# VH-VL binders against f1miw6: the designs that were tried, part 44

Target 1, 251 residues: f1miw6
Amino acid sequence: MPHFAKPLLRNIITRNLFNSIKKKQCLQYLQTLRTLQYDGFTTVYFGETDIPESLVTGEDFSDGYYMPTPTWCVVHAGGSQGWVPWKYRMFLRDELCIKQEDNLFFEFCDVVKKAYGKCAIVVKERRRQDATRPKEGKETEAQAHVPSVVNLTSVTCCPEVAKSYGHKLLTLPSPYNYLNPLDSAWSSLKWFIINNRKEFCLQSVDGVYSYQYILFSDLISKGIERINLSKWRTITTKVRRWENYYLGKLS
Below, E stands for the ipSAE of ESMFold2; O stands for the ipSAE of OpenDDE; V2 stands for 0.75 times the mean of E and O plus 0.25 times the DockQ between their complexes.

## First folded at step 13 (VH-VL; framework fv_acasunlimab_arm2)

Design w4 (at its last look DockQ between E and O 0.44; V2 from the best seeds 0.00; counts 0 for: pae E 6.4 > 2)
Fold by OpenDDE, look of step 13:
Structure w4 (fold): chain C 251 residues (1-251), chain A 119 residues (1-119), chain B 110 residues (1-110)
Amino acid sequence: as target 1 above (251 residues)
Amino acid sequence: EVQLVESGGGLVQPGRSLRLSCTASGFTFSDYWMSWVRQAPGKGLEWVGYIYSGGSTYYAASVKGRFTISRDDSKSIAYLQMNSLKTEDTAVYYCARLSSPVDAYFDLWGQGTLVTVSS
Amino acid sequence: DIVMTQSPSSLSASVGDRVTITCQASQDISYYLAWYQQKPGKAPKRLIYDASDLETGVPSRFSASGSGTDYTFTISSLQPEDIATYYCQQYDSLPYSGLTFGGGTKVEIK
């Protein structure tokens, strides 16, 4: 796993661990997850990662000309069983017209049902950018507001849809994103992209125009394939250790 | 710069005590587990013990009951108190940072301090 | 405590040779293995973690693999700067157990 994600995760972990509300949310998440696991639910992590074109091209924007490069969003799922036998999706963020494929989450839920049976589907909490300053108001009993809908950039995850397939949708609290093994998988993918992008570059020298073409789909596919079952087992084992650590610490 | 610096090593007689210090800089010391590793002259690496961010400690059997690890987070210092020293305790003592509670490999090392136990 | 048996204790090879070091754990350590390089008079430097992940900045001639109890460290083409003692280290049983190193392998050039 490339070192890049570890330092960032460490800094985030220490500061957020002191928020009592977030700790409680984490504990509740972990308790619920464990209960579902004991009840025979297979844990599946569903998520997305952003891949800026600059990551693929290797363009160093250090010279201050920030040209906004297109950003690709990759959606996939995995867990202790490896990648879900579902075809990953790739979307271009800047193209407003990507009709939220209203059916993508349905398709996903059906696939995991067929593959694993009942699943605990874990998604990351979307940082509400607009969370205005919590007014100092009343300690209302943080009833675990199961968010009615978790919106990924390209996919809407609905608890009711999950339930209709016999699944449970869980939201991982934002300060504890490192408890999602997909983050490690995505880091590995990004590392692969950075280190292997040159091998996927085709140079076309037409008499008039020279352009470099990157086999982007192949690059992503190979990067995903590189994260084999053994790697997933390692990643999920580490996450489990962290979960156990927090269950012990917060209990 | 991220670094660890050991101090307090020297010559000591058997049965005496010595306290080593490890000064950390360049990172949030309180967030990390710290460990001591020693190396006898011409020998391999031996783990001595570690201290959690919360202050709990674990020791190798070879030093348990004699050595104590502590930390002062306000000063970014880890300590190794060595009591009832034996000739077998002669070694270069390294202070090392553990990456995480789950990933307990060493990601940062000091240069070490020599402790010689001799009559 | 988990015992790490490292082999060989020493080896001598020529520049450009493939070097292989093995480490066997007394029990399954689930890929929680790191490899360190220690040059004379210096502190150890981590080269590999999680059994096969290469540390940032480490040359690609270094690699490692393994599973369960058996792990291998490889230098594909030995270089003069690679003269050092190499150690494996397990970290499987945290936080309730100790860390253990292999006995080390001294690598020399003929």
Scores: ipSAE 0.089, ipTM 0.685, lowest interface PAE 3.0, mean pLDDT 85
Fold by ESMFold2, look of step 13:
Structure w4 (fold): chain C 251 residues (1-251), chain A 119 residues (1-119), chain B 110 residues (1-110)
Amino acid sequence: as target 1 above (251 residues)
Amino acid sequence: EVQLVESGGGLVQPGRSLRLSCTASGFTFSDYWMSWVRQAPGKGLEWVGYIYSGGSTYYAASVKGRFTISRDDSKSIAYLQMNSLKTEDTAVYYCARLSSPVDAYFDLWGQGTLVTVSS
Amino acid sequence: DIVMTQSPSSLSASVGDRVTITCQASQDISYYLAWYQQKPGKAPKRLIYDASDLETGVPSRFSASGSGTDYTFTISSLQPEDIATYYCQQYDSLPYSGLTFGGGTKVEIK
């Protein structure tokens, strides 16, 4: 069904204003990142990805009725030195079970301090919150009073926690996906899952969530291992090329 | 259909000028860098220059100062203005699209247009 | 500009043979290298990008590797349809540097 002139025109005007704000945020992010890198901070990207259970099982939702689809969340970090030497986290997310790790960011900051010294910790801004502000904000002054805390779906990333370990926390604007090497790493992991999931399937029996979790965890672990240092260096080098492009384009 | 179509080639005498056009269709032209690549008869590929989506241009040393690349995003056309042509400029001239703004490998090529510079 | 030295300039091989082509850059290009196939009368076709990544739909008998200044392109088992001229192309130091091709390698069947 076609959508016509009024919604399109309003979207164009709103998008142009939003794009101007996001361009300025991106330029500020890049300039800050370069300053930290010059000052000897090691860049580390901390983030999460969602893996729908259907990606692992291969089940098709074209059968005509909606069933709950649990989503697995993987939390990890990496950079030009590879995956951080830190145990990644995996959570099952569904309507009945939501899990958050209250002390996870503290643990992460301690690990990267020991591994690399002072770090520029980069976390991707959640797109959904930022994308709706110009359109749906009825109480914009309340938004300005929100404490300066960066959130992942599963983890609260506090700038003061990072600072207490000598780190700096940076937020990557969400529309600039090419500036986050974790997105490429997550894509590689999902591709590995698609191509190897049949090797890890077992026949179901009643009450077999534990079996599914064990096999799924092994698949994820092997997928992460295959994203080695060489792949990380390729990914981060391409990200740096994108960073240089945007620095030239947006400045 | 995603394609590039070159036009404007032909026979021309040394010292004269010629303008080539590259018409793009099937993609958002303003998002891409465009390049010209030439191939003399029986010889290899030689990069001529490219034009950045923001309008900045870069040229090979062999053509710098004589050739000018421009673009008209509203018409989805890239141009190659060739001045002070020499017999060594005789070649098939290809228009090519760079794969992304930061990956300068060519994922789309035109059919080429022959330019012959002869007295 | 970065000079790309490609060798050999031509070669002849039998169907089923392993074919190897090399490119050497005048400076480190950090894997920013693509390989193209060009058949007579046609525009070039990209087979490989980022030094080793196959383009979608390219047969697995094509492969490439390398780093720094030295890069290699391989056809593991030459087929009749692989008769073409092959070129390497560097794209280092964007957006402020030029692009250069190797001199080409004409591959023929004996």
Scores: ipSAE 0.021, ipTM 0.533, lowest interface PAE 6.4, mean pLDDT 79
ESMFold2 (binder alone), look of step 13: mean pLDDT 90; pTM 0.913

Design w5 (at its last look DockQ between E and O 0.10; V2 from the best seeds 0.00; counts 0 for: pae E 9.3 > 2, placed apart)
Fold by ESMFold2, look of step 13:
Order: C-alpha cells, then sequence, then structure tokens
Structure w5 (fold): chain C 251 residues (1-251), chain A 119 residues (1-119), chain B 110 residues (1-110)
C-alpha cells in the first residue's frame, strides 16, 4: 500500500539524531556516492531483513503460549534496475547461526559485475557491533574464537572482494537508514506476508515443522516478485530526492 | 482545524512594493516547506517559489530578483515580499503547504489574496 | 525548467462519459506528478500524487497513470460535481528545480 510509506518516511526523518559526527558521515557518504555515480558506477543496495515466524503464522504470546519462535533472515539486493538477478538467500537463524556462507558476497559481486558492470555497493552500518564490543585493552584467544552473535552478511562484506571486481563498497551511516531503499522494499514484503499468510497456511502433522520451510519460501518468493521494476523506480527515486535534499542542507 | 490564511493583497501601482502574509494554524509550521502559487485572472496556476523549513528559498524565473520569501516559525507565518511590481504580477496569490520534499506537492492551500497592479 | 504540456485545454462531455486528460513533460519526471482539481472560485485540491495514487476520500471514478514523459488522468464516469479545471504538476528534481504546472483543462457538462 503506497499509503504506509508516507508516515514511515516522515517518522524516520523527525526521529533521526542530528549529532555532528553522524551528520558529517552522512555528507561524506552522499558526496562519495555522487562521485561514483558521475564516474559511471551503478548503485546497488545489499542488505537483509528479519522475518519472525510469528509474522507468517499470526501467533502471539498473549494466550500464554510459550515457544521461542525462530527468525528467518532474507538477504537480497536491488536498485533502480529492480532486484539484482541473484538468487536471494533465506536462512533460519536459530538452526544455522554458526554456519556462514563465506562465498555469498563473492558470488554477489560476480553477478552484479556481469549484470551492471562496476557498482557502488551500499550496505547499512551495523549498529549492534558498536554497542556490544567495548574497548578493554586486553583480548583472549577464547574471546577471539567465539563466533559473532550477529548473522549478518555485512560482517562478510569485504571491501577487497568488491574492489577485485571493480566495485566500491559504501557504508550508509546508521541514523540515516531511511536513505536505504531496501528498507521500503522489506516493508512491502512484510505487508505482503501479513495480507497473504492465510492463503499459504502451513500443514501441521503432530505439531512438527515438516514442509513449513517450503510453504514459507513460496510466500517469500511471491512477495519478492510483487516488488517489480516500477515499484523499485518509485522507491529509489524517493530516496534520491531525500539524498538531494540533504546534500543541499548539509553542504 | 488545519488552515492557511493569506492577507495583505490589494491595489498597488506599478513599481511599488507589497508584502503578503500567510498565517498557518492547526499544524507544526516549522516542520513544513511553504510555497506561493499565483493565478492571473482567467489563467492557469504558476508557481512563484518555496521556502524550506531550514530557510533556503527557490524562485520561478519570472519573479527571481524581485520577490523574496521568508518565514517566522515562532509566529507560524510565511511572507512574500514583492518589489518592483509589474502589471503582469496581477493575480490571486495562494499560500500552499508542501506535504514533504518527496511525497507530494501542495496538500493544503489558502483561499488566496488578490493583488492588482494597475495600469 | 521542465515544461508541462497539458491537453486538451477544454472539453465538454455528457454525464457518465469517460474523460481523459494528458500531460507531457519536456523530460522524464519519474512518476513525480500530481493532479489537482480547481472548482470556480476555490483553491485547488490535490486528487492524485506520485502519478497514480488517489488521495484519501477521492471518488474511485478518478484514476491516473503514466511513465517517463507521458501521463494521463481519467474520470471513468463524469458526474455534474466534476465540473472544474484540472491541472497536472511535476515535482521532479526537488529541491533544486522549480515546480511547474500544466496549462489546465476545463471540463464542462454538455
Amino acid sequence: as target 1 above (251 residues)
Amino acid sequence: EVQLVESGGGLVQPGRSLRLSCTASGFTFSDYWMSWVRQAPGKGLEWVGYIYSGGSTYYAASVKGRFTISRDDSKSIAYLQMNSLKTEDTAVYYCARLSSPVDAYFDLWGQGTLVTVSS
Amino acid sequence: DIVMTQSPSSLSASVGDRVTITCQASQDISYYLAWYQQKPGKAPKRLIYDASNLETGVPSRFSASGSGTDYTFTISSLQPEDIATYYCQQYDSLPYTGLTFGGGTKVEIK
């Protein structure tokens, strides 16, 4: 629904923190992005969203039901040309949080090089990393070997891999997340899930999760498909207008 | 009730100046961009200019250098200072609110104030 | 400046008729186009934003579409209360470019 986008964007803008450090980071990001665009780089936004199973099933805990609901992570990319022609990834965080796909970003860089040539690949700044790893001056081998609690592709988005394909990896500063068109795409996907989950009812056999992944994957696939090129053009054009606005305001 | 009310229109001789006011009520004025749009008698709409919530202004070529838009957020008033008026500036002047820089244009209009530049 | 060419400048139609108004921009405006209705003696009222989205409370007989430089506005079944002048307005390239209106289309009942 186009109606939901207007309140969300206004809310994000009015709640953003305009501290001097993040303001400077935003201006630097925008100037770099414009320079790359002028130099012929195609802008591609790479990111992820979390979809709890409760969003799909409609279950809540208000009736005393207690079982941790797993969270599905969807990884994809898009831009003014629509979704990248790259198979999105979907994984269950609780069961697969230790296994990381180290080659995913490599495959992604190869696909966008073939599709668009040199790209400016934009990822969101990881907010939880700053809060959970304070400087203490000492490190132990046990702490260094503990896997990260964050199952985000941004941890494996290596600038050197992007550079080896002629791409440039950019980080969008945290308080300006509304300048990421993927967030609008993810909201549209979640809205599709809410409105269509009854049509994709899961079979329950002895309370087992069998076949749930297949039906859930089909719902996600259909939701992704509904975000077509026309929708992507609308989303990216709105983001570009906010970019132009802040370039004029901050510079 | 959300509204815009223009004032300050009237008869004026060519070469003189007028200042129009636009008083806003029922919303947080400082959050919005404001614009002036004019309509000559029997003619279509012509954008005059707008002013950011931050105070920067932009103008149509037909009025650039002669007209100045300003705002007083503490009073919730937008102003249009019209200098060196010409007969072709005769129009109804509307004050309008922009919904946002990106979503839509002009979601709230005043009723307009007539400026007549005689001769 | 982006020039908006709106046609026709006027039209007459019977109640119940389908009415179509077009706007052509001098360059691609990427769906950033609004449609306004202005009744005699009144301020304009926005009916449609982002080329195709109806404002809340606008009757369903109003619709619009288009892309690139070419945009259309349609009244599927003209009613007596639809007598008005209709304007398109582009808002591409904000905040650095001017906003421009089409010349208007006066709609009358035969």
Scores: ipSAE 0.006, ipTM 0.476, lowest interface PAE 9.3, mean pLDDT 77
Fold by OpenDDE, look of step 13:
Structure w5 (fold): chain C 251 residues (1-251), chain A 119 residues (1-119), chain B 110 residues (1-110)
Amino acid sequence: as target 1 above (251 residues)
Amino acid sequence: EVQLVESGGGLVQPGRSLRLSCTASGFTFSDYWMSWVRQAPGKGLEWVGYIYSGGSTYYAASVKGRFTISRDDSKSIAYLQMNSLKTEDTAVYYCARLSSPVDAYFDLWGQGTLVTVSS
Amino acid sequence: DIVMTQSPSSLSASVGDRVTITCQASQDISYYLAWYQQKPGKAPKRLIYDASNLETGVPSRFSASGSGTDYTFTISSLQPEDIATYYCQQYDSLPYTGLTFGGGTKVEIK
């Protein structure tokens, strides 16, 4: 049976593929990625996911009272080798003082260098919300402006820092975020949270007040651990197939 | 029925050219990568080259510059143009489909056509 | 190009015997390996893909495993119909590495 990519994925991909510029960017990304792989770079996907507290607590806000719940940001990395042997980080988005730990990307680059050698570090393109209408101006040769800096919510990824460790930093074009295996990993994590959160609940019955605590760190840790090497293999293989599809179609 | 049929093989002198054809049926030809694989008599399988659905081609070093793969999607035919043939090019040439538009292993093979390069 | 070293080049075994073939890649190919069976005078047939996935309709006596550079193909109980030459094929890091086959293993019955 021809493994027809589920029609749903086809429709989402087709609408976004109409932008010739984005197609070209995708092709360039894929060609660069494959070149680096050929040159012996290990591909590592570095990224973050948001975990709203409501996801953890199971609070159904269907009754219209949207109480903004705190959102946690989880930062981690993975690839064909599984999770990077780097301790994932968690940040609260609403805490003003998220001192961008200026050193996290350095630490990460050092860890992957030690673990894998030269790496192609792939990060998602941040949707610039404010990109006003490109003025119709000059077809300037879209030199793949390697963004000087890719800012994650909690971490700044600098190409020069990556380079200093012998790595290459790649930006995945935003319409093609599904080519990042971390998205599947994050989805699996969120699924785990939803289905297992009750097992991580502690009930305190103090004489006057009953409250429930969730062992959030344990929940996240166990969720991450459940995404084993076999699962990563499946996810990355799927991504590779899509990469091949686009290489074949856009070349 | 899903099938590939090679044609155009035969005896040819060194330095001459030959064009092989692979006719596909039973599937959407334009969606698939097509490849040629050859096998010298009594030897193993050797990848020759492939063509993407988008038309880009890649070749083994042994045939690069001499062989050209092309496709006509309207006719569901893949071609192998072989120029400057050498005795070492003597082989059964197989047309093969990559398993899906996304996988780079072979799932469909023709029966092959024999090319003999001899003086 | 990635070089695939297949071993042994030939083997002879009895019906019912366990047969093992190995394929070593010159670099890590990240499970992007297929195994083919070719009977005399016939085109190759794929048995395994992605290092360990059995193709639909292939008997369960065929299996494969491996990681990194080292891969193994196994026939748990050799049958008369299994007389063929077997090939591994890598498909990693396209387009630059190409598609490369191992040298093949001829399997015969004693």
Scores: ipSAE 0.457, ipTM 0.770, lowest interface PAE 1.9, mean pLDDT 86
ESMFold2 (binder alone), look of step 13: mean pLDDT 90; pTM 0.901

Design w6 (at its last look DockQ between E and O 0.06; V2 from the best seeds 0.00; counts 0 for: pae E 13.4 > 2, placed apart)
Fold by ESMFold2, look of step 13:
Structure w6 (fold): chain C 251 residues (1-251), chain A 119 residues (1-119), chain B 110 residues (1-110)
Amino acid sequence: as target 1 above (251 residues)
Amino acid sequence: EVQLVESGGGLVQPGRSLRLSCTASGFTFSDYWMSWVRQAPGKGLEWVGYIYSGGSTYYAASVKGRFTISRDDSKSIAYLQMNSLKTEDTAVYYCARLSSPVDAYFDLWGQGTLVTVSS
Amino acid sequence: DIVMTQSPSSLSASVGDRVTITCQASQDIDYYLAWYQQKPGKAPKRLIYDASNLETGVPSRFSASGSGTDYTFTISSLQPEDIATYYCQQYDSLPYSGLTFGGGTKVEIK
């Protein structure tokens, strides 16, 4: 069985990391988030997930790399108000590398400004792994810098773009990914795909051949719709209780 | 020495009440979520409920409304108040600590205390 | 609550055999799964956390894997001291829902 969406080793390692640098980053994130919330910013979680085509088709590629399955990236956002009223985006990753789109983030910032006013836009920290474990603390640097942009795989999230709309862009430190309600939403979507993919097939049968065409866009759309406002409120309430616990614990 | 010690088990009639205690030592009790897990004779493990460090509690459907979990952080003790006991509540009751303040798997278990509900 | 379906309920194998136990969750639990060993008359002991991570001191013959709803636990070469009941436990839904165990798998030596 192929590994879907999340490398098992990376996810496990990020849950177990509690070093002084990551603890400080988490405290800074939580304190900033609470300050913004009390200042009237609406919290919106912006992110992406990978859906291998094999998850949709059900094909088994246990024989290795002879038939690689392309991967789809879904980009969306949500919070305690439900999914943002913004059309999610899908990108196919089996093509040549393309420039990340900062125009997409401009559009997103405009939409959430019109829908909610000023927002605290939370994006997970993305790290390139060259080993099986995340790096621990390093030698001190003369300058502690933050990246000028926060990149998803397919979208560039520029802090200055967010600021120009009155938003604030926040980065959730990677070891604390369970503080991101989007991860629960993505898991629900993948579960829906596994259990409903056959209902979204088109079939043509001839005496010589048969084929299935999965209405992939419809399947994804219905999976996203299943995650309604009530579900979002449940997920975000869980995250907020963890945030309160962690903020009291780490301070 | 890091340990959990349950006490208060025994024989009790149906409809009566019993309070179990779980005494923690060797770690900062107030930092951890605590849970009760039971095991009927010859059966598997059944989660009963938990209490997090902030005092909120959650219960399995089979005991909700009858059982109450509480904690006294100054004494490092967790309690399980069992009211309206039924024969099907007969089990060994384990006190368990969650793996860390932010994780939810059980990394420390007591030896258990037997509760027998019989007329 | 999330229902955990563990199979088989029991098994009997020879020393040196490979033993495989499975757990299936009623919904995606995103690697939030632990495996426990309970020897007769003893409290359970955690062997594996976060789906595949071995606890310190656990022999390397124990391993586990899985994702989504389907998880497996493997003893590569069964030893006499591995006679026990093994349980999976999910922890995906805190704090608004419960922590649920599989029904257990009793492992015996022929």
Scores: ipSAE 0.000, ipTM 0.374, lowest interface PAE 13.4, mean pLDDT 76
Fold by OpenDDE, look of step 13:
Structure w6 (fold): chain C 251 residues (1-251), chain A 119 residues (1-119), chain B 110 residues (1-110)
Amino acid sequence: as target 1 above (251 residues)
Amino acid sequence: EVQLVESGGGLVQPGRSLRLSCTASGFTFSDYWMSWVRQAPGKGLEWVGYIYSGGSTYYAASVKGRFTISRDDSKSIAYLQMNSLKTEDTAVYYCARLSSPVDAYFDLWGQGTLVTVSS
Amino acid sequence: DIVMTQSPSSLSASVGDRVTITCQASQDIDYYLAWYQQKPGKAPKRLIYDASNLETGVPSRFSASGSGTDYTFTISSLQPEDIATYYCQQYDSLPYSGLTFGGGTKVEIK
């Protein structure tokens, strides 16, 4: 069966590919990534995903009462070698504004250095919501402005920190987020949560108050563990094929 | 019908040049990578080079600097320019399409054209 | 460049016999392997891609497996029409990387 890229990917690719600037950024990203890979850097994708409580509880908000449920943010990393041997972090999104754990990226960089040596650390470009219309100004040579800092919701990724450990920090352009294998991994995790959440539910038999609670940490841990090395290889192989496609198309 | 047809093969003296053409039909030529593969008489298959849909090329070490692959998407033709030909270049040359734009397998082959380099 | 070592170079078997061909890569090629059949005087035809995926229209007697550096192609029951030379081919995931064929295996019927 011709591996028809899921129709969804085709539609997303076609609409966003019309921006010449984004295409150029993609090409530059891919070229840089491949150069680093050739130079012996291990590619590691570092990122986060949001897990709304409603996803865990299965509450169907179809009846129009949108109760904002707490959202959890899971931070982890992976690549062709599977999950990075780093303990994933979980944060409550509403609390993230208060205690940026300033040292998480340092810890991460140290762990990957020990595990893999020199790494190309790939992070997603944060959609600047408020970037007003770029004024029509001068075609300044799009020097690949390596952003001085890439802020994840929960973690600040600094290129200088990465460099101090011998790593390279790369930013994946936002229209090409599907080139991040973590997205597939996160999708798998969310699928696992939806289908297995009932097995992690505990009912309190206390005579006065019947409450149901979910072993959320266990649910997440098991979900992550189910994404084994074989699955990672499949996901990363697929991403590599798409990378090659774009390199060929945009070169 | 989806097909590739090679042309331009023949007898040539060492040091001379020859240009092969591969005409594609039945598919969107511009979307695919194209490649040349050769086979010396009684020998195995040898990859020569490929050209990306964007026009970038890569060659085997044995032909690098002597051979050039190009394409005309408007005509659905791929070319192999062979310069400084050697007796060792004697082979049937196949034009081949690399499978889906994302895979570098050969899913479509021409019938080949014979190039004989002899004094 | 990745080297593909294919074995044996030739074999002769009877109709109905199981035939096995192996291909070893000099490095891990992550399942980026295809198998081709070339009949005398004809262009090669792809039978298998991604190490184990059978091409559409190819008989089920053909199969392949493998991982890492070691791959195997199998004809479960050799037929007269299967007389051909078979080749493995690797693809490197890196841009501007070479493609490599194995040396080929000539299959004959006793």
Scores: ipSAE 0.073, ipTM 0.646, lowest interface PAE 3.1, mean pLDDT 85
ESMFold2 (binder alone), look of step 13: mean pLDDT 90; pTM 0.906

